# VHH binders against LysM domain-containing GPI-anchored protein 3 (LYM3), part 8

Target 1, 370 residues: LysM domain-containing GPI-anchored protein 3 (LYM3), of Arabidopsis thaliana (Mouse-ear cress) (q6npn4)
Amino acid sequence: KSTIEPCSSKDTCNSLLGYTLYTDLKVTEVASLFQVDPVSMLLSNSIDISYPDVENHVLPAKLFLKIPITCSCVDGIRKSLSTHYKTRTSDTLGSIADSVYGGLVSPEQIQVANSETDLSVLDVGTKLVIPLPCACFNGTDESLPALYLSYVVRGIDTMAGIAKRFSTSVTDLTNVNAMGAPDINPGDILAVPLLACSSNFPKYATDYGLIIPNGSYALTAGHCVQCSCVLGSRSMYCEPASISVSCSSMRCRNSNFMLGNITSQQSSSGCKLTTCSYNGFASGTILTTLSMSLQPRCPGPQQLAPLIAPPDNVPKELMYLPSPSPSPSPEFDDIAGGGSSIAAVPAASPGGATVSSSNSIPGNPANGPG
Key: E = the ipSAE of ESMFold2; O = the ipSAE of OpenDDE; V2 = 0.75 times the mean of E and O plus 0.25 times the DockQ between their complexes.

## First folded at step 1 (VHH)

Design d10 (framework vhh_7mjh_2)
Fold by ESMFold2-Fast, scan of step 1:
Structure d10 (fold): chain B 370 residues (1-370), chain A 121 residues (1-121)
Amino acid sequence: as target 1 above (370 residues)
Amino acid sequence: EVQLVESGGGLVQPGGSLRLSCAASGFTFSSYSMSWVRQAPGKGLEWIGRIYSGGSTSYNPSLKSLVTISRDNSKNTLYLQMNSLRAEDTATYYCAKHLYPDRYSWGYDVWGQGTTVTVSS
């Protein structure tokens, strides 16, 4: 059983798929299964993209990942139809549904989405539309921003366990999924509400409606901008991404501030904060807004959501051995080893790099190498 | 104001060595992690490595046997030592300042103008 969201809007909205790898796959191979951007997928799972050649890193079987997708309204129901699969030797609708896509789609749903194709014999190289579950619940009375994860129930799962894993409640899970009682069966697909940071970009921005779950990241503006959603925050923090140089200016207009710069100024009337903030991506241009606020107290250091090393890194114990070569940085001391926890929404305090709100680089020119 | 100026590029023969410098000004150099990044003609950016404020380093695994990053905080200067240069090392080399003082950071807020290295016979 899958939770279905009725819809009438032609607008798109954002959602997440909870996906467990069926075999060892490269980052690019997983991304290809869903036709999503590889580095954006890594950031949605708080995996540090600054690691060299991370797109070709092998992710182990049984790893749980959050896959960002876009929902559309088709035949009165929210779903994603942008994913396509090219059949391989020995594929069946059952193996594609249950193994390759981890139960996120049923054989019957594949058949319905490909009614013009003879599916009684799957020739190698047949291109199939894979309809994926997708829920936004836009238009509800929810006051806090939330992003919904389509989660496939496992045989060991309980409603209380799922609620704890994703920092929600059994009551909220039951209500979101229109359940009379908290009864689940293996293979059921639940919509799990994740607390999130929302954006207020203009409607003409390509990333209008960008939303990021607590403890995670999003990559936007053609890989030029990276945004973080710290646990407990409703507003995302955006700064330049490290992986692209062909970016439009990230300087706030009429200022020396670059995107992400925060300046604190103490006065007798309180603490004045000046921030160069990201305001969306339009027509190849990164939009910035210089914002000012007055607070009684200056906030503590800026927090970013914690980033984790890619799976299969050197075991933590070995990092304590003396080395004659330059040692790994202290950031490697916080490497979380594999497992589905890498993809789970953080339940604990924010981590990662901190930024003092008083720190600012006034002479910053504009952009990278140009 | 805040400036990064690379130098030391030029023509070098295959198998040769070259040391690049990056002169920093306008900020407390010793407090920030610094990186080297390169861009070959017609290609995207390739991260070379990072040196933290404390002096520890992290390298691109494909390049770690060929490069060494160091810094001289008394001179506000970052260095990239390259050995066994190959034709594929032909690129514009940039130094970049990380966003956070005294912290590990993946973002950059200041880049140099770049210095060109051409590896050719």
Scores: ipSAE 0.000, ipTM 0.130, lowest interface PAE 19.1, mean pLDDT 76

Design e04 (framework vhh_etentamig_d1)
Fold by ESMFold2-Fast, scan of step 1:
Structure e04 (fold): chain B 370 residues (1-370), chain A 122 residues (1-122)
Amino acid sequence: as target 1 above (370 residues)
Amino acid sequence: EVQLLESGGGLVQPGGSLRLSCAASGFTFSRYAMSWVRQAPGKGPEWVSGISYSGGSTYYADSVKGRFTISRDNSKNTLYLQMNSLRAEDTAVYYCAKSGYYPTWRGSFDYRGQGTLVTVSS
């Protein structure tokens, strides 16, 4: 989409900020920087909210997070203006922009958004509006559902690398950002289209317009229903939440099927699939739809993407004792334990040697260079 | 209050050069990214080029890269577009656009001027 995006006061959408932690912060502290719900933030990153006291868990510096925000049209420009920051001792507009908010805003943008405040003196406790970039990019035809991630380009980044990391294409990145060529500079902010699972709930449902980016989860219907969007999927899968307390009926009307129940029957005519699907939450009632389809063969088990444990602040390898002085010890991948050498040498075992993807910055592939 | 006034358009031969200017007023010009947008007869608007608030970063559409140069003079509140090696397909009304808060954000703008016509014909 190389065309200019017009916006009006009625235009709003869900969007994501690509944020890298500048220091170790509690879940609640990160959520407070953006004035977002901690649970929504954790689920957008597939982090398991059932862990005891997860809101006080410390997340490590350099962790990359997708921060869910609402994108609005203000003065013809798409942005989020709900984020506020209270200044601290030694803060500068530069440190707030580049360190605290990771380059998602410039010092000049903060100054313009706070024109009523005299920023020639930055007193401790000053409340600043932090304007954050976001995108909606409405299609005029039936396009694939997508959410847009505001991504700050780093010095090592390439368009191909960013496209690969977020499962998009250089062509889509170029088009969405109205670029003349796939040339980027450090500090540029790109709108990255993330594939998503959309919903078709009625307008009277409280979760009307629910959309979940690939690889993420959402809780809805008063925490009674958990929905997921598997990588590569366009349709969300919803089932009763594990921590559901008091919920309305989750039965498909005029049937014995419960929400999330999928039954398959293979026959000579193909596979008959019956599904009890979630259709929104209205006036305290969980809405369901019973559907049937015929496929050539029955699909494998439907699985929710796995929720991950909250990332730890101090990995075990950082607890290594320092080398005795007077000289520093040499550093190699095999000494640090971070190299691919261990995986490159082991004997092949049936079904072994796979780990869940980490939330790391764009760089060399997981197997490293060389 | 925001005013953008383009000038410098006209009739030029293929292979020729032309320099467009945009005089800005009603806002702090040096605080905003600026863009050039064009609209050819019978077609929708096409983003051509963008420049950061300081002039440190410039961006170009593939159709004009290597031929056009965007620049600005913050002391004069003026945006420029130097157009070289002009082609018939460059024929369009060219608009100066205020790109809002985001110096590196492409594809959006707050305001555009009334435009200046560029005709490339032999």
Scores: ipSAE 0.000, ipTM 0.239, lowest interface PAE 12.8, mean pLDDT 74

Design e05 (framework vhh_etentamig_d1; at its last look DockQ between E and O 0.01; V2 from the best seeds 0.00; counts 0 for: pae O 14.6 > 2, unsure alone 61.9 < 65, placed apart)
Fold by ESMFold2, look of step 2:
Structure e05 (fold): chain B 370 residues (1-370), chain A 122 residues (1-122)
Amino acid sequence: as target 1 above (370 residues)
Amino acid sequence: EVQLLESGGGLVQPGGSLRLSCAASGFTVSSYGMSWVRQAPGKGPEWVSGISGSGGSTYYADSVKGRFTISRDNSKNTLYLQMNSLRAEDTAVYYCAKTPLYRYGSTPFDHRGQGTLVTVSS
């Protein structure tokens, strides 16, 4: 069972796929399955990209990753048609759906999406559109920015366990998925609302609508700007990325402040806070805004979500449902932990907002490589 | 056993109106979202409209938005589809279904009714 979001507008949103590797795969191989930027994919999962040759790192089978995609409106339903797959020796529609794409699609959905091709005879090298689930749910929760993860229910899952793992509630899961009761079966696909930081970029920015889940990172502005969403925050923090060598100016106009600079000054009336913030990417130019505010007290140091090493093994916390006992519990262990693993990241730690790119490293994480 | 019974179909002229009903039994109807799905002659199934278990959220395919209205009466275990400004393209067998409509590895229309025919022609 998959959750369906009806739609009528041509706008798109950023969304995430919950993908479980069916075998050991390189970072580039996973990114290639979804046509996304490998670096953006790693950052969506809080994985440190500073490691040498990280794109050739082998990720273990059963690892859970959040894959950033763009979510469109097609024939009145939210879904993504940007993913393509070229068939290999011994592929069947069943193995492509169940194994390669981790149950995010059914064989019948692949057949329907490729109705112009005779799939009764599946030759090697056949290019297939892979329809993938996604949700925007614009305007359904006005009080909080949200980004939706398409999650394939495992045999060990409960609604309460999923809610705890992704820092949401059974009530919110039930409402988003239009369920009367919190009944789930293995293989169901749920839309999971994740807390996120939103942007207020002008509509003409190429990264307009950038949204980053709590505890994760995104690259934008041609890999020149790295933005993060601190746990509990609704506003993103952006600074120059360390991986680009050629970028337009990141200085706030008519000031000596650089993007990401925050200065606090005690005054007679409280704390004067000055910030140089990112305001989107337009026509090759990094837009900045200098802001001043007055607060009762100066804030402490900015703490960013920790980055983790590229994983070699599946974390222990992915293997078990939450336990009420005091002995080890995957959900209990991850409430205080950070930077351990992708699926064991503390409450509010996904990422993304990109899709539709090859495994090459493009400059637009919000759209992803194609 | 889940049972769904559609009624209210018939022959109508273009621009006319019909109201479809779906009587539901065999499950706690108020606990589930419900949908209308249609299948035109020679075409595959098309999702038309959906409503949450509480009735607080309604959804429509682009092809019917503004013309069709979904509603439910949980005290009567009944789902309704008010269809106005009907067009020839709306000719189909209409089914009600327990939402979610699709399971991984299953056929479309799991837990659907037998259908009611709507014909829009002069």
Scores: ipSAE 0.000, ipTM 0.246, lowest interface PAE 13.5, mean pLDDT 76
Fold by ESMFold2-Fast, scan of step 1:
Structure e05 (fold): chain B 370 residues (1-370), chain A 122 residues (1-122)
Amino acid sequence: as target 1 above (370 residues)
Amino acid sequence: EVQLLESGGGLVQPGGSLRLSCAASGFTVSSYGMSWVRQAPGKGPEWVSGISGSGGSTYYADSVKGRFTISRDNSKNTLYLQMNSLRAEDTAVYYCAKTPLYRYGSTPFDHRGQGTLVTVSS
């Protein structure tokens, strides 16, 4: 596998950045560093957006976030869309690269991207172009759809540890990054394949190519539609978003079915399934498709674990691991109503089971609750 | 400690050939993509060529495509650049550079060596 993704069209694709906060920042401040939608960023991390004034919530230093970014084809090579940073008092190229952007860019890369600017003096308010990594490769070695995370290696990391954390394998990591040996050093950036649910939207849709990692959420169609990806699923499930008021019709044409409605009927010949599915957003219109299929068995419940509370205080013991994804397959305990840790991070998941593609064991058919 | 040491530069006539070498140490060389970057007098750095850690993928700037060949010998921790049909415009200090594992093309390097001078003149 090539470590460069050759491309010939100007089609965009989606990718993720693994970002660790260097200081306490508001949700809007983090979103501004990457020029991304704050609500989409929260949902990529399974953070509950129903909290009042959640965009001004302060996220703690050392919190790990998945930042959703858009990539494009530039000169035959896949690249991230440029982001911009305005310098502050005492900024250096080193502090911007290593602290502000968490090692996702090097000082040398900033210098090259801003060759027309005298970087020997960083006056307050200087606008810098920040080139960010991007990986959109065509699926995994197992031919499953994948969304790629640009992950900055830390001093305590091992290839096996990273593979386990993100539910992949050392072999897949080595192949994706075209490594000749599975050895890493702090500061390296790895493209990590996350199993994902793909979409089959028409090319004229604004959200053509939408892809969601297992166990995550996305907003689309101008915040009118919310989609989720259950662990082990390859197709996303979409329903009307609760936070949007002004939306086009979400009924399937020639039916009484609303977006997200699924009717199933088991018989000796199999399960008859009727679904009103989301099929993209075009010219302000939410596209829907009514489909009927016959399957051997009816699908189980299609629920993701509830969204987590916005993190605001990370216990010291969790600081060596990313706060949103500390362990695979959280243990069942005698709970009802959720963890009793409204200020806590991933362990506050209300159910005894959560769905996360990053916690799957490679080579498994372990889908969790489906 | 990452160390990169370039060699093989020198004075060559237009149309001639040179082979540059880069001895790498302080990291597992086969795990990393490597690049050749050059800097002509009075100009900024220009990325010339890149090779994946496995050696399975190679990349070239349009200005050198068809004339230069990048290769590596992971058993010797050495990177090479075979330069053919040299032109006056190829005159520069050539650096080998450790690159981010999955990024090549526009001067994306973390560490570079001290450089080796290539002068193309009659």
Scores: ipSAE 0.232, ipTM 0.646, lowest interface PAE 4.6, mean pLDDT 77
Fold by OpenDDE, look of step 2:
Structure e05 (fold): chain B 370 residues (1-370), chain A 122 residues (1-122)
Amino acid sequence: as target 1 above (370 residues)
Amino acid sequence: EVQLLESGGGLVQPGGSLRLSCAASGFTVSSYGMSWVRQAPGKGPEWVSGISGSGGSTYYADSVKGRFTISRDNSKNTLYLQMNSLRAEDTAVYYCAKTPLYRYGSTPFDHRGQGTLVTVSS
């Protein structure tokens, strides 16, 4: 069973594929399978793009990745048709569907998508359209910004496990997928809502509608700006990309602040916060906004998800668990705070004085005539 | 404001050691890959060392491998470069940056500090 989202709009949305590598593949090879930007793919998984030769890094088999794709409306259903696969020696529709694309597509779906081509004999080098599942649901879940990941259920998966892995609930999963019961089978494809940050960029910006899952990163403005969805928050933070070489000015107008700069000054009246924020990309220009605010307290440091090195192996623990969004392990310092039992002194019942005041204000009669 | 402040440079004899520090502000060093880059007089910038955002991976230029160690203190939001067995060829201004330069062939100048001078001389 696959969750199908009906659609009537030609509008596209951002979506994610949950993909498990069937073999060791270079970053660029994985990206090519889905026709996506390798850097975007890495950032979607909070992988450090500054890592040396990261594009040629070999990702291990069984690694789970979030692949960013564009979701379209095709024949009244949300699907992605942007992916093409060039057949290799010994490929079958079955092997392509089950192994190469990890069950995200069925052989029958491939056949239907390529109905003009005789697929009875797959010649090497044949280009196939690979229809991939995706969901938009208006970019929201329970009225909050969300990006949807298409997840192929594995034999070891439980609804509770999936919910935990992706920081949602069984109820939410069930509802999103219009399931009567939280029963899943291997091979099912679920739409999993991921909490996300939605941009407020102007409509004329080319990156209007940018949405980033919580704890993930995205590049925008021609790879000049890196944005993050702050952990545990719905706030988007953008800064110059680490790989930026030739970019338009990132300075806030009439200031010395650069994109991503935040200054805070605590005073007796509160915290003065100045922020140079990203406001979209338009006509080849990075838009910035300088904001000043007074807050009661200065905010702490932004909690961005750490960028991790590209993995060389899949930890055994992760083979069975959906790739945890790197939740910072709260080092719960067990400060055994000695609960001094401050004895709640019984607040005395102040006596309700009955003030009676009667005042009779008189009904003036105003008159008559003409 | 994103700021990087390098310190710890100075004059040292060949075979000596120095520890460079890079105090970061405006961002969390533990969230990003960080690098040390150096520029010798009359030479272009040279990537020296890098550490991944997670801190799980460290990398070094061949010229400094086995002699230099990159590390960070998350509590201090500071990047370090321990330099041992220093050589005359290590004389340069050392910069810290958010990204390794060697990957892209260019130094993101927007993400470096003022640098600290290391002079190795007898």
Scores: ipSAE 0.000, ipTM 0.215, lowest interface PAE 14.6, mean pLDDT 83
ESMFold2 (binder alone), look of step 2: mean pLDDT 78; pTM 0.798

Design e06 (framework vhh_etentamig_d1)
Fold by ESMFold2-Fast, scan of step 1:
Structure e06 (fold): chain B 370 residues (1-370), chain A 121 residues (1-121)
Amino acid sequence: as target 1 above (370 residues)
Amino acid sequence: EVQLLESGGGLVQPGGSLRLSCAASGFTFSSYWMSWVRQAPGKGPEWVSGISWSGGSTYYADSVKGRFTISRDNSKNTLYLQMNSLRAEDTAVYYCAKDSEYTYGESFDYRGQGTLVTVSS
């Protein structure tokens, strides 16, 4: 692992930004700050995307989000991404850096990135280039894949506390960040390794190199497929996404198995498993692989991170809501947010270990008993 | 509520010109940045150009700088894209888009149904 990698203009990688909201913002507003797909951002945080008009839900101030970004090679020595920001009334370089972008960029870095613009006066509507950190590491011989989070150190943070929060170690944090000692200061940006499930998709797939943190979700194949990293396992599990889009066939070729289906048959010789797995997206086509395996006993229920209900829309006094749709939601107890997805991780251990169950992911309509 | 309706697309020879229009309704047009986004067959969306709420600032993707001109008429709630020196690589469906409140360029909150531009000899 290294904190600095040489790269080319065609080299890209996936990374995460650790972002804390400075004020109440809509999902689309947060996504816009980083020029990322709003639905992918929600799934990176295990937020249920099946809710109607989820992109216009309000996320509360102080909420911590993992923002999925694609890093591009810039300046030949680092993989970085720049986004754009339109200045608002009363903005300063300091407030943009420290509040709007949560310390993920410094005022000095904004100044350097916009050296041809007079920043002594920030008129409303000024377009600024915002350079963002990007923690990506080359090296395909690692036996334990990780996705890296750029985390802004807060005043009360400790190395041990950060390590515990993200299920890593002080030693790994120190090594990843090339630190001589585990000393941190508020405002420092740390690369935090998150255990992840990597993909083995072919190089010609548009989602080649897809990597998902343990307990998180990702959308791929033009929003047609959603994948998760199974808790306690290295295995990426993919199935048709819960949203309605036009998609190519998701059946395994020469079979009746749908993507994500797992069939088991117990016998005296053991349990025979047949799985239809996702193998990447190429030229508008969803690639699938039909696999058969034999193991001593059939697996129990698949352990996936619970999806969290999006925050309820908090009506603002000055908010002018559009007229209700002529086609009301058919979901039972939907608007009330009857979903009981728990934000907490399992208490006993990070991974329950487990492969797919007969009670695979139940779908998305009603919240039900939980 | 928000509606964006593009027009002006069609078949044109390389080196030719086209002017696209976008009629906006359902929001205070003069208060928002507006963009043009295009999507070529089999490819992802590409931001083309953006214009400030007053029309005082305009921005362009490197691929179209010097050839395309974005403009707006706030009295008519209409956005325009003047495309000159068209190339085969400009072939795409062109979408009018309402930019977000915080950023613009490649991210947009709403887009129209699009208008097809085909550059072929």
Scores: ipSAE 0.000, ipTM 0.179, lowest interface PAE 15.2, mean pLDDT 75

Design e07 (framework vhh_etentamig_d1)
Fold by ESMFold2-Fast, scan of step 1:
Structure e07 (fold): chain B 370 residues (1-370), chain A 122 residues (1-122)
Amino acid sequence: as target 1 above (370 residues)
Amino acid sequence: EVQLLESGGGLVQPGGSLRLSCAASGFTFSNYAMSWVRQAPGKGPEWVSGIYSGGSSTYYADSVKGRFTISRDNSKNTLYLQMNSLRAEDTAVYYCARYRTVTYSYGTLDYRGQGTLVTVSS
């Protein structure tokens, strides 16, 4: 369901932009194009942030990234986002739209957004407003929470291929985009529903409504808390972030349980788990709560799927292969049943691991241009 | 390739009516939300109205709500703007614009036409 809905000036929503790098750029350089937090960008792509100087690592041309954005209400009608770009030598509206922003904006849209500026001559250092797509919908027609990706259609794309790559269906893509015909053309922007983990934080929390796409991570509570969404899961798991040292208490109630601690009690009726769970961030305080669940089997000594390693910490022409979204089907909800070996691997496909290489460029549908 | 061609503008007296048309070609018209944007002399562009790809949902700027009606005929690849109770402040060049496949906003329009001039004067 892609119905546009009236909104208020205080409405915000989370969304993703599908972006393909036009050249080799540092993490901080990519983040600056969209005015987003570099660490949040890495975590949205399952890249490990614990590596020294990761923000200065080089991401290779043609890498596909999911850029996390926050959209606001514009004109009282819908969610929108704009970023700012400072022009460089030899820039044209066409090169900015098609190369720098990967088709997420058109030259005509830049012109209209900057009508007070003479764009026939682009002086170096001119600050331009770049309007970006924002797909944000209530999931009332879907049984699973979803986060929406704005995806630029490429010449090689088919509806079936896009659906397979992002673990959705042609029917869902057609319905979400309110398409009258199943036709796509290069340069079209589709809203792609990505299965996600939702949260139930109180409305007064600064991270109220936090949602994380399957196979990704998010950093919240002033970088103090890291939450993950395992493939096929609907519930996020939150633990202390390894990169933050200046955080409020992460202990549950008056207990000795730390955020992320799980205690298990096996019985003939199943395994009763008591966890110290994250419940949002408010007024500088990390909120925690004890939660209890019953599952068929207690977890063994197993590790959560690791974050993908970034390129080596010495900058060179290096490659990064992010974990692709799982393919295929809605049966991946079964992986969330506990005790699945899928929880031990970062991705469901052979091409899902990251490697550091100065020479090879493997292409798969999820990591290719698009 | 993508083309939007507006027509129907002209001189009209205050309180009068005009219907603008926009002929679309080069894309699957029924897949795109459409918009009308206007630019008054010496002012920046103002978003006027938007319509969903199937025509089931319409939205209007507060300045035109209740006076203007946006509609479309997907079988003819044509967008319309029926303008009633016209005022001097409605004088502008009116542009037909295509949204990206899903959203409404001046900031997410990807193509617009050459425009048609509407002058409201006695």
Scores: ipSAE 0.013, ipTM 0.459, lowest interface PAE 7.8, mean pLDDT 76

